# VH-VL binders against q960a1r229to459: the designs that were tried, part 9

Target 1, 231 residues: q960a1r229to459
Amino acid sequence: LKGDRIELLLPKNIDQFKKFKKDRTVISSGLITRFVSTRNPKEFSQKWISTKYVKEFNEITVNKDSVVVGAALNIQKMADTLTSSLSINIGKEIDSFIQKFSSPQIANFATWTGAIISGAKSSLSVSDLLILFNVLDAKLTLLNNSGELTQVAIEEFAEKKLFATHTIVNAIFSRSLTGFLFCLKLGETSEQDSTNFNFAALVGNQVSRIFVGLGGQPKRLTSLEVHIDAL

## First folded at step 20 (VH-VL)

Design z3
Fold by ESMFold2, last read:
Structure z3 (fold): chain C 231 residues (1-231), chain A 119 residues (1-119), chain B 106 residues (1-106)
Amino acid sequence: as target 1 above (231 residues)
Amino acid sequence: DVQLVQSGAEVKKPGASVKVSCKASGYTFTDYYMHWVRQAPGQGLEWIGYINPSRDYTDYADSVQGRFTITTDKSTSTAYMELSSLRSEDTATYYCARWGYDEYSFDYWGQGTTVTVSS
Amino acid sequence: DIVLTQSPATLSLSPGERATLSCRASQSVSYMNWYQQKPGKAPKRWIYDASNRATGVPARFSGSGSGTDYSLTINSLEAEDAATYYCQQYSTEPRTFGGGTKVEIK
């Protein structure tokens, strides 16, 4: 049988990626996981393009006001970067929270973009990484079909279903956040994506950010934020 | 009081391997990331890589990836750096260094371990 | 990789003179640190985030700069300041160091 083959392109930089991504399904994580999940031949794209080896998608930049994490980085590297570059009261909680919901085997190889897209697509599951991005007010740089770069908040990415029409290039986290981050997860083991409830709060910042995960997208608790900020 | 104490000097022949230890005290070992930096005689400093001890996650500079292995033993609060297939250009002093939060710099350094590769 | 070029390679001055050590980055960086290293000893954190003195660093040391151009200044050089000073960036991986400026006291 000749109908089950896939052409996979492995560009080395963003110029090659832009040039060759036409008519190709973008793969943002390791090939084996995606191939296993799409064992149905009718669901295979015959032409795939990977972000894994694109230099610019693997870069990390630490600026005075932000840290930028490339789309091809794994979850653990992203977490370590944020821990090393943000305030200790935020960074230590990120380090601790990641350990509660992602095993080393998953975090060391799965991309953060794969986890974010999975969370953004779901109307029922509770995503631990997605609530973390919301509480930290993360922004995403997206590449649209015209080859243009745009920047959106994590909330807009999920709300407008931009995962269907855009490629994530990087995430941007503010380094101006202060105060304390608190994260809570209730649910099944970290080996399974089965969180029943999560909660994340950044307090002691100029404007608090408080979110709850009950299923689907995290919900912002603006009334509680106003109360906390008034203290 | 934070202290990083490294193993003693090593003399090795080309093709051998070496494992340098860095024992930490005065803080919770798994709360901080440990980095390794080397310095060839009369030369500057070169970052090798790091380990997150709570996750055993490592990453290395592209220029050195392949022959270095960083590990930890959490029960003894000790980080290790192993270098295989030694070459004469690996002759250097190897330092462990702790990444300092909020200062975004290496706040504590081990005393260094000199590795000499000669035939 | 970001290349840090330090100049001069060696700076020989008399006690009491003002020393200025330069560090130029191959592209703009957001974080520049400085380390002091005496012969046979490990580096010590000296200046972090361009201008902040580490604990125990004398007030005669100051750091400045932004973008691609950074400097470390010793206002009134003392004998104990003889050492090699390295700049180090934390803006992209890998973290990189300059080649050092050796400060000698005449």
Scores: ipSAE 0.761, ipTM 0.898, lowest interface PAE 1.0, mean pLDDT 86
Fold by OpenDDE, fold request of step 22:
Structure z3 (fold): chain C 231 residues (1-231), chain A 119 residues (1-119), chain B 106 residues (1-106)
Amino acid sequence: as target 1 above (231 residues)
Amino acid sequence: DVQLVQSGAEVKKPGASVKVSCKASGYTFTDYYMHWVRQAPGQGLEWIGYINPSRDYTDYADSVQGRFTITTDKSTSTAYMELSSLRSEDTATYYCARWGYDEYSFDYWGQGTTVTVSS
Amino acid sequence: DIVLTQSPATLSLSPGERATLSCRASQSVSYMNWYQQKPGKAPKRWIYDASNRATGVPARFSGSGSGTDYSLTINSLEAEDAATYYCQQYSTEPRTFGGGTKVEIK
């Protein structure tokens, strides 16, 4: 390959990541060959930094009250973790929903962080992970340019477009959720990863959570929640 | 009743390959993750990997990464583990084990398959 | 990886005696399970989530603990309790097991 040299850093821990993040574009890929092949080096003058090998971004922690999933994990690993660590009435639905989400190739290699960011950036696309995170009331741990960590709700992340200024370190899911999870996805074809509509409802929880995805940020059906909770 | 039945004992030379099977019954095979745990002679238990049968997604311990491959046949509700590039340290009894929901533990185990690697 | 250290390695007691098995984790653990394994047999789930007996487990078995320290207790040992008991953590990946405690009945 001919072109300008692309510099890709592969930090091994969050401290190294923090040190070099300020002047670099964040990427989840750790494969230099793939990175160079997919992005024309002649057109890129930017320095890059990968999350792929950062220890803290690959950690999974199961607490009594929460599950923490590192930002570098692929979509399927994230889903499997939630399936394995949440109640059967929630976990099985997550497993099923993700099975319908995308091709195994995408789910096995794409990071959940990438998917969340892509969904949050779009006002038109329907994001399955975004609705899942919303219905589960997920929290994100974010790293800012000053090296500080903050925790925000998934809604805030999207609304404030924090993906522009922050790096996702992990996602936190509550293990205190009760009831049943119901998810629906409608795509154009069975062979495509595109979603035109999705729906997610957590019913039987202390507070019901119901979302519909028509493009952009999922819409919460508060009136329906109130009605269900009154039954 | 849930049952996991594994294939018989194997004796192999270093560098060889062997495929162990675990047939599941008594439950919906694709609803549960199947894990593999091994036990060297006189030693403790070591988690070595798992498969999500619904997606055929797998993950492995570092000790076996790149050498072991877990697969499934959904039509027969059977999980397989192929052990390649066998080493003497791979000598162990290999167990398939189902991960149970809500109780967050390995709730059912196969009877084990002994794999002996010797020159 | 979380290292689980079980002690003692071997416990030899008489029928009717009380046995206490210890499992110590290298860091705090949220979920601890115990498995019973008899010679030549597969492990069986025995205690899950620190203190819950699996189906079929006699009442003389109990589990307790939190953080880094967990224990399995057999109140009034019986001959059939002779086995190796393993603790297993589900707090971080990968899931790990202790080295086991062998319970022998005199």
Scores: ipSAE 0.910, ipTM 0.966, lowest interface PAE 0.4, mean pLDDT 93
Fold by OpenDDE, last read:
Structure z3 (fold): chain C 231 residues (1-231), chain A 119 residues (1-119), chain B 106 residues (1-106)
Amino acid sequence: as target 1 above (231 residues)
Amino acid sequence: DVQLVQSGAEVKKPGASVKVSCKASGYTFTDYYMHWVRQAPGQGLEWIGYINPSRDYTDYADSVQGRFTITTDKSTSTAYMELSSLRSEDTATYYCARWGYDEYSFDYWGQGTTVTVSS
Amino acid sequence: DIVLTQSPATLSLSPGERATLSCRASQSVSYMNWYQQKPGKAPKRWIYDASNRATGVPARFSGSGSGTDYSLTINSLEAEDAATYYCQQYSTEPRTFGGGTKVEIK
């Protein structure tokens, strides 16, 4: 690497991460594998920080009421965790849905955080994880530049574009969901957490949650939920 | 009925490799995660890894990371664990165990495979 | 990792007596399971989620607890209850086991 010195920090815990996060570009990799050539050298970030080895970002916690998945985990590990910790009628569907990914490499190596952020940034792509998070009413724990942690709904994260100012620490999934989960996708895109169409419905003895992805952010089908709940 | 049947006892020298099998029956093999737990002689139980058979995704305990490899043969509903670079401390009975849904526990266990590592 | 400490290490009692096995976690856990293991045999799921008996488990067995403290109780010991009992937590990864309590029947 010729040019200005690139610094990559590999914090081991969230306190270290907080300390050095400011003015650094956050990445999920422990290595900078590619030189990003920008036309404007001023836009090139010289300071990087990785989430890969941060203890708290790799933690999995199963509570009675929730499952917490660290931001540094890959998609498959996240999915396996949910599958293992949620009801069979939800967990198996998650497992199946993730299995429909075009390439295991995506699920095995990409962080779920990366996928969520990518999906949230996109106005065109349809993110499978994003719709899954929405249908499950997932919450995100976010770290702001001041070092404070806040929890927000996944929809708020995307709507307010909080990825620009916050770092995802973990995702929180409710374990109080008792219904059946149905997920489907059509038109898989290669090497992306995106497809042309996806659908997710949580139906049961609770308030139904139904989402469709036809481009951009998943859309909630509230009218259909009301109909289903009335049956 | 759900059954997990493991391969027979093995005796190996340090540095050698051994592959233990766990044949599952009585359920859809790919629907459940298969875990491996070992027990050193006279000691407790230690979780060492698992595989998601539907995706062939694996994760391992730090104690065996890089040395042990879990695989599956879906056609025979069999999980395998290859133990490489064997050490004396790897002497143990190795169990395959299915993780059960809803009850969040290891609901079925193999009979165990004793692996003895001695010079 | 969550450390599970079981006590006592060995419990020797006579038939008909009450046995109480303790499992203490280094931090609060959400799910605690118990497994019975007889010599030369594989562990068997015995109690799941603190207080639920697995299929085939006699009614004399019961489990209780929350947070960091869990227990398995055998109300009236029988000879067949001689085994080592292990607690196992599912709250954080990796899943961990206690050191076991060996129940001996005099």
Scores: ipSAE 0.902, ipTM 0.961, lowest interface PAE 0.4, mean pLDDT 93
Fold by ESMFold2, look of step 20:
Structure z3 (fold): chain C 231 residues (1-231), chain A 119 residues (1-119), chain B 106 residues (1-106)
Amino acid sequence: as target 1 above (231 residues)
Amino acid sequence: DVQLVQSGAEVKKPGASVKVSCKASGYTFTDYYMHWVRQAPGQGLEWIGYINPSRDYTDYADSVQGRFTITTDKSTSTAYMELSSLRSEDTATYYCARWGYDEYSFDYWGQGTTVTVSS
Amino acid sequence: DIVLTQSPATLSLSPGERATLSCRASQSVSYMNWYQQKPGKAPKRWIYDASNRATGVPARFSGSGSGTDYSLTINSLEAEDAATYYCQQYSTEPRTFGGGTKVEIK
């Protein structure tokens, strides 16, 4: 329209995504969420690039020691994948926990990456998906603006605000985790209410992982972990 | 005792639809994911897709997407697979199969439902 | 998609002989399962995760392999072993099956 350009690219693989990503704002769903990114305000354009159809962002790989879930997958597909691929004492708790915090309408359409980024940005909200990623010691594969891939822990992604400078390609979950996963969500009215408090513990693993959510980033309870591991 | 009992054989004309049922017993229906697999006469097995019965979430192999619909009726512990716009190459035996935890494999199978598509 | 190529297509042996069924993947896989299917019957889980026998599978069956090459061995073939055996990979979607090896007893 009035000197503005609107462009949405739908690459089919990561090589196309890398080539076309330059100076474009990444969106992670088929539902368009617009925002502005430009080097020159006078030549502003809404240049968007979607991850929805990129093959590598939609891939699932189950390796001997890990499960890799692509960044464009919806929350429900990710949950089903983890439930099917991890040990029963962890996988079934994931299946149960997602039912407590996400309706089918939301889980079937929202990407896990959108939910993780939203949780990582928030200083007030208690994120159920973020605490789950923390307790499972999730790693993220990130793509920088130079097209290079790095791998970081979920804690580092949030702490260093890497969502501002990197594109999530996938998440990596260990299949070597042992023990029992326990997750708790508390709201005020119903299962789908906003979470006031959550808690996640993986115990009986080599090193226990215990987190609490009271607002903002989940807090790891390392002193409690040491106490429990000493039992 | 886990059992998956499927509906009887079907003979259909091209362009019609078919809906195959798979009634589960001996376990909590919503605790396990249900998959569908087909086998053309004299050929191997082809994975179609699955349903998470507790969420009614489905996903399908790309090669079959568009014509298959997997559903459940939790009150009767029954999974369904519907195939529309039938073609002669859809002639096959269709199986439901339950995903087994910790073994990462299909632990129980229905007896199969033969669907024949002929003029 | 990962293509699984099974060989031989048919294996005809006498009771007591050793049968070896091969399954080759088009790319490396981490999980290979085997199913037994008798004529007119549904498949049954037979070997999971390359080498683990499902409940009720006789000890004469063993599985092995890694990467792209997997096998199922029947150490001393018995009459009830006549069936078609399918390998199946779990590592990527779609989950795919091999074309099968039909085992016949002379």
Scores: ipSAE 0.726, ipTM 0.879, lowest interface PAE 1.2, mean pLDDT 85

Design z3
Fold by ESMFold2, fold request of step 22:
Structure z3 (fold): chain C 231 residues (1-231), chain A 119 residues (1-119), chain B 106 residues (1-106)
Amino acid sequence: as target 1 above (231 residues)
Amino acid sequence: DVQLVQSGAEVKKPGASVKVSCKASGYTFTDYYMHWVRQAPGQGLEWIGYINPSRDYTDYADSVQGRFTITTDKSTSTAYMELSSLRSEDTATYYCARWGYDEYSFDYWGQGTTVTVSS
Amino acid sequence: DIVLTQSPATLSLSPGERATLSCRASQSVSYMNWYQQKPGKAPKRWIYDASNRATGVPARFSGSGSGTDYSLTINSLEAEDAATYYCQQYSTEPRTFGGGTKVEIK
């Protein structure tokens, strides 16, 4: 049949999600952003599955060395969680930086995973959330088609285009990061316009992390990091 | 020095609403998140929710969804908690509490506001 | 939600005795805080991150524990220590509190 009926499943936990995910297109909560795993448009499905009510996708866990934020959380909740659980010099800059690129109305509703996937797919756009994930050395927990979990760095997720074949379960941020975070966004306005250029630096950490956004994936400035760490 | 000063006690009938204030001083109000916690007479503590004052973003415990509204007035450095459709079970002392960075705990508490709901 | 079970519910001791208050979590937690509350007063931060005393807390108070088992110890109980003590976790949302241990001085 041609798929004239729309079916939306609302699983409550990851075991139900794994069972029902087969042959379905995943949608995020908040704004409807579709993660499409098919590579053939003629195989488009009218069967959908939501992450919104999956317990594991809505969990927040704060460990001594890490903060884990579920994939279904909105951008503002993620930002508030990181602000509350990371070092003040990092957390306050996250809180400030979110205000520069996302209006409260969008941040309160859109998922962080939708924004990350959009940024990771683009070869031209400059993503503020993606550069933030890079400077914080974020890891993603991914669910493959066989139901297995794996963990990858944010750089690998984008580089290997894993958004096409995997479902994001959570993000993991290190709480061992020290020093000061500095973020800069240049665009038409700071609230909702496209970014022309951005920059993020974590300085005073054991190894500094410095990134620039010029279009596509953020670029790490390893030569500059070495010079700054030598001072 | 940091101080959280709450409004005075309230006596209400079932079905009414109450709005409790928490005026902050001694720090930059928008730099810290404000939480609300309640304590029924002779009982323990129950987390209600929080507000990020710089974004007006709120989140609430699942157990209290729908009747609580947390707001701020940045010009007076004041947080508010409003509870609608009051029930006798809402009789409690309501506290505002500031989340402390790097200590990951509630570092300052208001003196509490007793709300009594009886017919 | 993580459930915190405090025991005993009431601890009645004489001045100078050693008091030990227990807090058990329903699953492993990384952050445990303690608050002191005297009758008719707001809670006060007492111990944070398992073992750090808040400013102004006497040295006779100590906290310890990890995983699911945490404790608060008062080495030489004084009359001013009469209060209810609550543990609180910050490892999983939402933040939750224990039911409290009331310390009485006989």
Scores: ipSAE 0.753, ipTM 0.890, lowest interface PAE 1.1, mean pLDDT 85
Fold by OpenDDE, look of step 20:
Structure z3 (fold): chain C 231 residues (1-231), chain A 119 residues (1-119), chain B 106 residues (1-106)
Amino acid sequence: as target 1 above (231 residues)
Amino acid sequence: DVQLVQSGAEVKKPGASVKVSCKASGYTFTDYYMHWVRQAPGQGLEWIGYINPSRDYTDYADSVQGRFTITTDKSTSTAYMELSSLRSEDTATYYCARWGYDEYSFDYWGQGTTVTVSS
Amino acid sequence: DIVLTQSPATLSLSPGERATLSCRASQSVSYMNWYQQKPGKAPKRWIYDASNRATGVPARFSGSGSGTDYSLTINSLEAEDAATYYCQQYSTEPRTFGGGTKVEIK
């Protein structure tokens, strides 16, 4: 950082976060230094706010019917929580999926929300986490600019580009899912490279969920779901 | 039968390091998370961390974060915990415990390893 | 962190009597487990998910509860039941244990 001052607030709870986020840019908890240094090398001043120490963004709650994962957690922590809390046939596949997601460094330091938002903004790349959240029918708790909390489906979040106006507080996953999860990822060179093709299918549930990503937002394959469910 | 066998007792000085082992048998090592729980003399149980053996991802309690390191050797189905920068308050019996996912509980425990930190 | 408060700290009873151990959580929990620990030994899973006896646990042991209040009951105490019993929650990370109830047999 040369010359210009960067203001960073580190709220401790959601109330403080609501109060201070007004004209500040939200940054992922694990990547503050890197983002600030790369975007503001010389003559740029920005105001930032971090979720790193906000309690509500760092919580994990396991209920009888759902798992709640805070937005400030890294990708691996999110994956581990799901793996350990969902049915074995689903959990194992999630674990395997994350093994192929990216390097351990990225999984350990990047927040899952960062990956979600990045994927949602990009029409040229397939986001692995987007397809996973879609196939699992994840819900997001969002904080809007007015300070209100709302819950939306991950697909709606991306479609409506809510990342521009809302902050993800947590993700909610149902623990009632049954059946088998299948994930397939194809990249150009290695499993850690950008994804060109992504496929996820949850079958054996009351309603099958099947999604495909081809360099953009995941698309649900409803016709295939109907076919599978009829078998 | 599932078994967790831990290494023997250790006596160390403050600031020193020690590595405790937990050898698992009777099940697929990489399919279950391995946790560590400690118990100070005459006190209760305290969760201190875990490892996902499939990827070696770890998480720790705040009380030991930055000082304790959990690792695995999959070839020997052994989990390790290295305790560094030892303090007197780290004196405790340390247990490895497998987390049973389907029953959401610690279903198997090691016999414990006593670590004494004294000047 | 969820704080689990166990009461009483110590319970001294005669063989054949009924023992009731309490575990109160600072907030509602989804899963509550109980472990039995004898002196110089590792804890053993005793009750899981509030009311399920682990393998080998005698029928005289029972668990109950929901929300913030859980209990472990021993019908007709036997000498071998002397131990410290710990409750443990799996609802919010980190996993936490109660302070334990020591059961002594007169």
Scores: ipSAE 0.735, ipTM 0.882, lowest interface PAE 0.7, mean pLDDT 90
Fold by ESMFold2, fold request of step 22:
Structure z3 (fold): chain C 231 residues (1-231), chain A 119 residues (1-119), chain B 106 residues (1-106)
Amino acid sequence: as target 1 above (231 residues)
Amino acid sequence: DVQLVQSGAEVKKPGASVKVSCKASGYTFTDYYMHWVRQAPGQGLEWIGYINPSRDYTDYADSVQGRFTITTDKSTSTAYMELSSLRSEDTATYYCARWGYDEYSFDYWGQGTTVTVSS
Amino acid sequence: DIVLTQSPATLSLSPGERATLSCRASQSVSYMNWYQQKPGKAPKRWIYDASNRATGVPARFSGSGSGTDYSLTINSLEAEDAATYYCQQYSTEPRTFGGGTKVEIK
């Protein structure tokens, strides 16, 4: 009965988003179901701004050397995009790996950005999406409070806690990656297991990338990479 | 060899629905995404949407969203496209097309299913 | 949505002549594919990624272009080449097709 009123803005493009995001909590799709509009516009005690309808956050661009996935896309759409646009030996493993950690109901609804931010914030949990971003050497385009765009590696995003001061606009994946991707997830048995351990390796004639998740941020196994690359 | 075989021509009244089938053979059905494309008489091609058969995830062009439903039956390696509340403008040949990896193009097409909507 | 404009709408030429089909995109694209369609038949993949011939496509066909301007060339037209040719982009969603260029043999 003593509840707050929520004001939710639904900008349609990034220019509107930049203009209106000051002093507002950024939400991705999924949290918008908590929005309750009021016909009597009294002062709102909570102010939110959604990425769901921002055109630039819903865009997919496939270039010769990269694929760019907007921040508001759900996990399944991102996975399908990567599967369709990367080499088959990488894309098919992404498709398979998503099935191991997320039910269709969750993957079709939850944004990849929500999952990445949750993983980046935690020192204890093992994030399947975060290890996938690491093994693929993903970059994030970030928007600061001044409306400026920067691009950072996924490791820097987590290390410098940029989720606290920046809004993710998109992710960028290289299409020049070669070799084979292998991903493994182990978790407790139940309806939807959390991950206790995961592992991701991209191996081929190029420089390998190998990561392990044991809790907190994925750890790169550079010594193992050198041994594998040496034959 | 890869083959996509579609169901036969349909004649429908406005307001009815139609369900077109596309039976795949010669490959593992769940390994490839299936797309649907339509072509009105004398016109070009329009992309409708796709399904990831391993996840049953679908997405559609904004221009057609709302009346199309794409599904699969994995046990028969068959994709389906259903269009509800038919209008005369939906008269077209409907094609299923498989997305080719590493070529980033539609590598195999069904023979097409003509749907005619008339009073 | 990216609009692909093909020209000419119809190209009527004699055997042995050189045919050039144009496809212009409303904004820069990274992937352009071409499909051949005979009357009453399904489209067939013809050229992918601007310049690569699909299996079974004769060497007289070539594709070129980048950015907003792409073309398909038939350097010595044969009777079997009579068909409608569609370009298709894969750089943004939705995937879109051009309106087609009908190639006729006199």
Scores: ipSAE 0.743, ipTM 0.888, lowest interface PAE 1.1, mean pLDDT 85
Fold by ESMFold2, last read:
Structure z3 (fold): chain C 231 residues (1-231), chain A 119 residues (1-119), chain B 106 residues (1-106)
Amino acid sequence: as target 1 above (231 residues)
Amino acid sequence: DVQLVQSGAEVKKPGASVKVSCKASGYTFTDYYMHWVRQAPGQGLEWIGYINPSRDYTDYADSVQGRFTITTDKSTSTAYMELSSLRSEDTATYYCARWGYDEYSFDYWGQGTTVTVSS
Amino acid sequence: DIVLTQSPATLSLSPGERATLSCRASQSVSYMNWYQQKPGKAPKRWIYDASNRATGVPARFSGSGSGTDYSLTINSLEAEDAATYYCQQYSTEPRTFGGGTKVEIK
């Protein structure tokens, strides 16, 4: 920081977060973003609000039909939670896949929300976490600027660019999905961010979900799903 | 054929450190997460934390953060728990426990290591 | 943290009697497990996900409950059932345990 006035709010719960969020840049754990609130750059103020200590953003809940992971959790904690709470044929593949695209030092500190927003914003990169969320049919709970909560599919979050107008509160993963998860990453070493191609498939007794990453948002292969489900 | 074998009992003075081992056999060590749980005399069980052995990632209960360190040695399939700056309140039996998939419970436990902290 | 309250603390019954052990959670939980612990021994998984018996657990043991109220029932007690039984929730972090119910055979 260069000696400009800085205001950082550290709310402890979602009610405080809602009250103070207006016109502030949301800072996830380990990330810093700022908003210039004055035309005089020598005297501008920086207004930030953190998710780090918000109770609801750090919660993990395992229900019979879902696993809910708070927005402030790091990537590795989210992965371990899903591995421990989903069926073995899905959970073990998540554990293996995370190791292929995120180094321990990044996964231990970067939030999953930062990675999802970065992937959703990009028209060029191939995001491994985003394809994982797509294949698992993840839902996001979003908070708008009016303090209202909504839930959307991960596809809708990216398609409608909701990262520009909403704050992610948590992700919801179904525990009712069955079958086997298979994930593939090509064109990368295991400790680098760059991916040229990825693929994720959840195949089971009734409904398959199959995605490919070629740049930008993962593409769903619905024709292939119908064919495989007919076999 | 899964077995978790822990190191022997320890008697320590306040302010010292202790390191408890838990050697696993009968399964692929890195396929399962290892948890630690303690039990003070006459009390119930308290979850301490866990390690993902393939990533060396650990997380701990808020109530115990700061003094516990969980590690592994993958070449010997052994998990360790170290507790520093021992207090008399740390007198307990310490267990390693494996998290079971699809059953969402601790499926195998070590025999326990009693740590006694006295002046 | 979710607090689990077990009652009674001690249950002394004769062989053949029916034992019912209670576990109450401070808020609703979706997962309740039970462990058996004999003196000087490690806990053993006994009932998982409220009602499923672990491998090798006799059919006289059953579990039930939902929400905040869970129970473990032993139909027709046997001498080998003397132990302390702990409930454990896996629905929020941290995982928490009850204080235990000690079952004694008269």
Scores: ipSAE 0.760, ipTM 0.898, lowest interface PAE 1.0, mean pLDDT 85

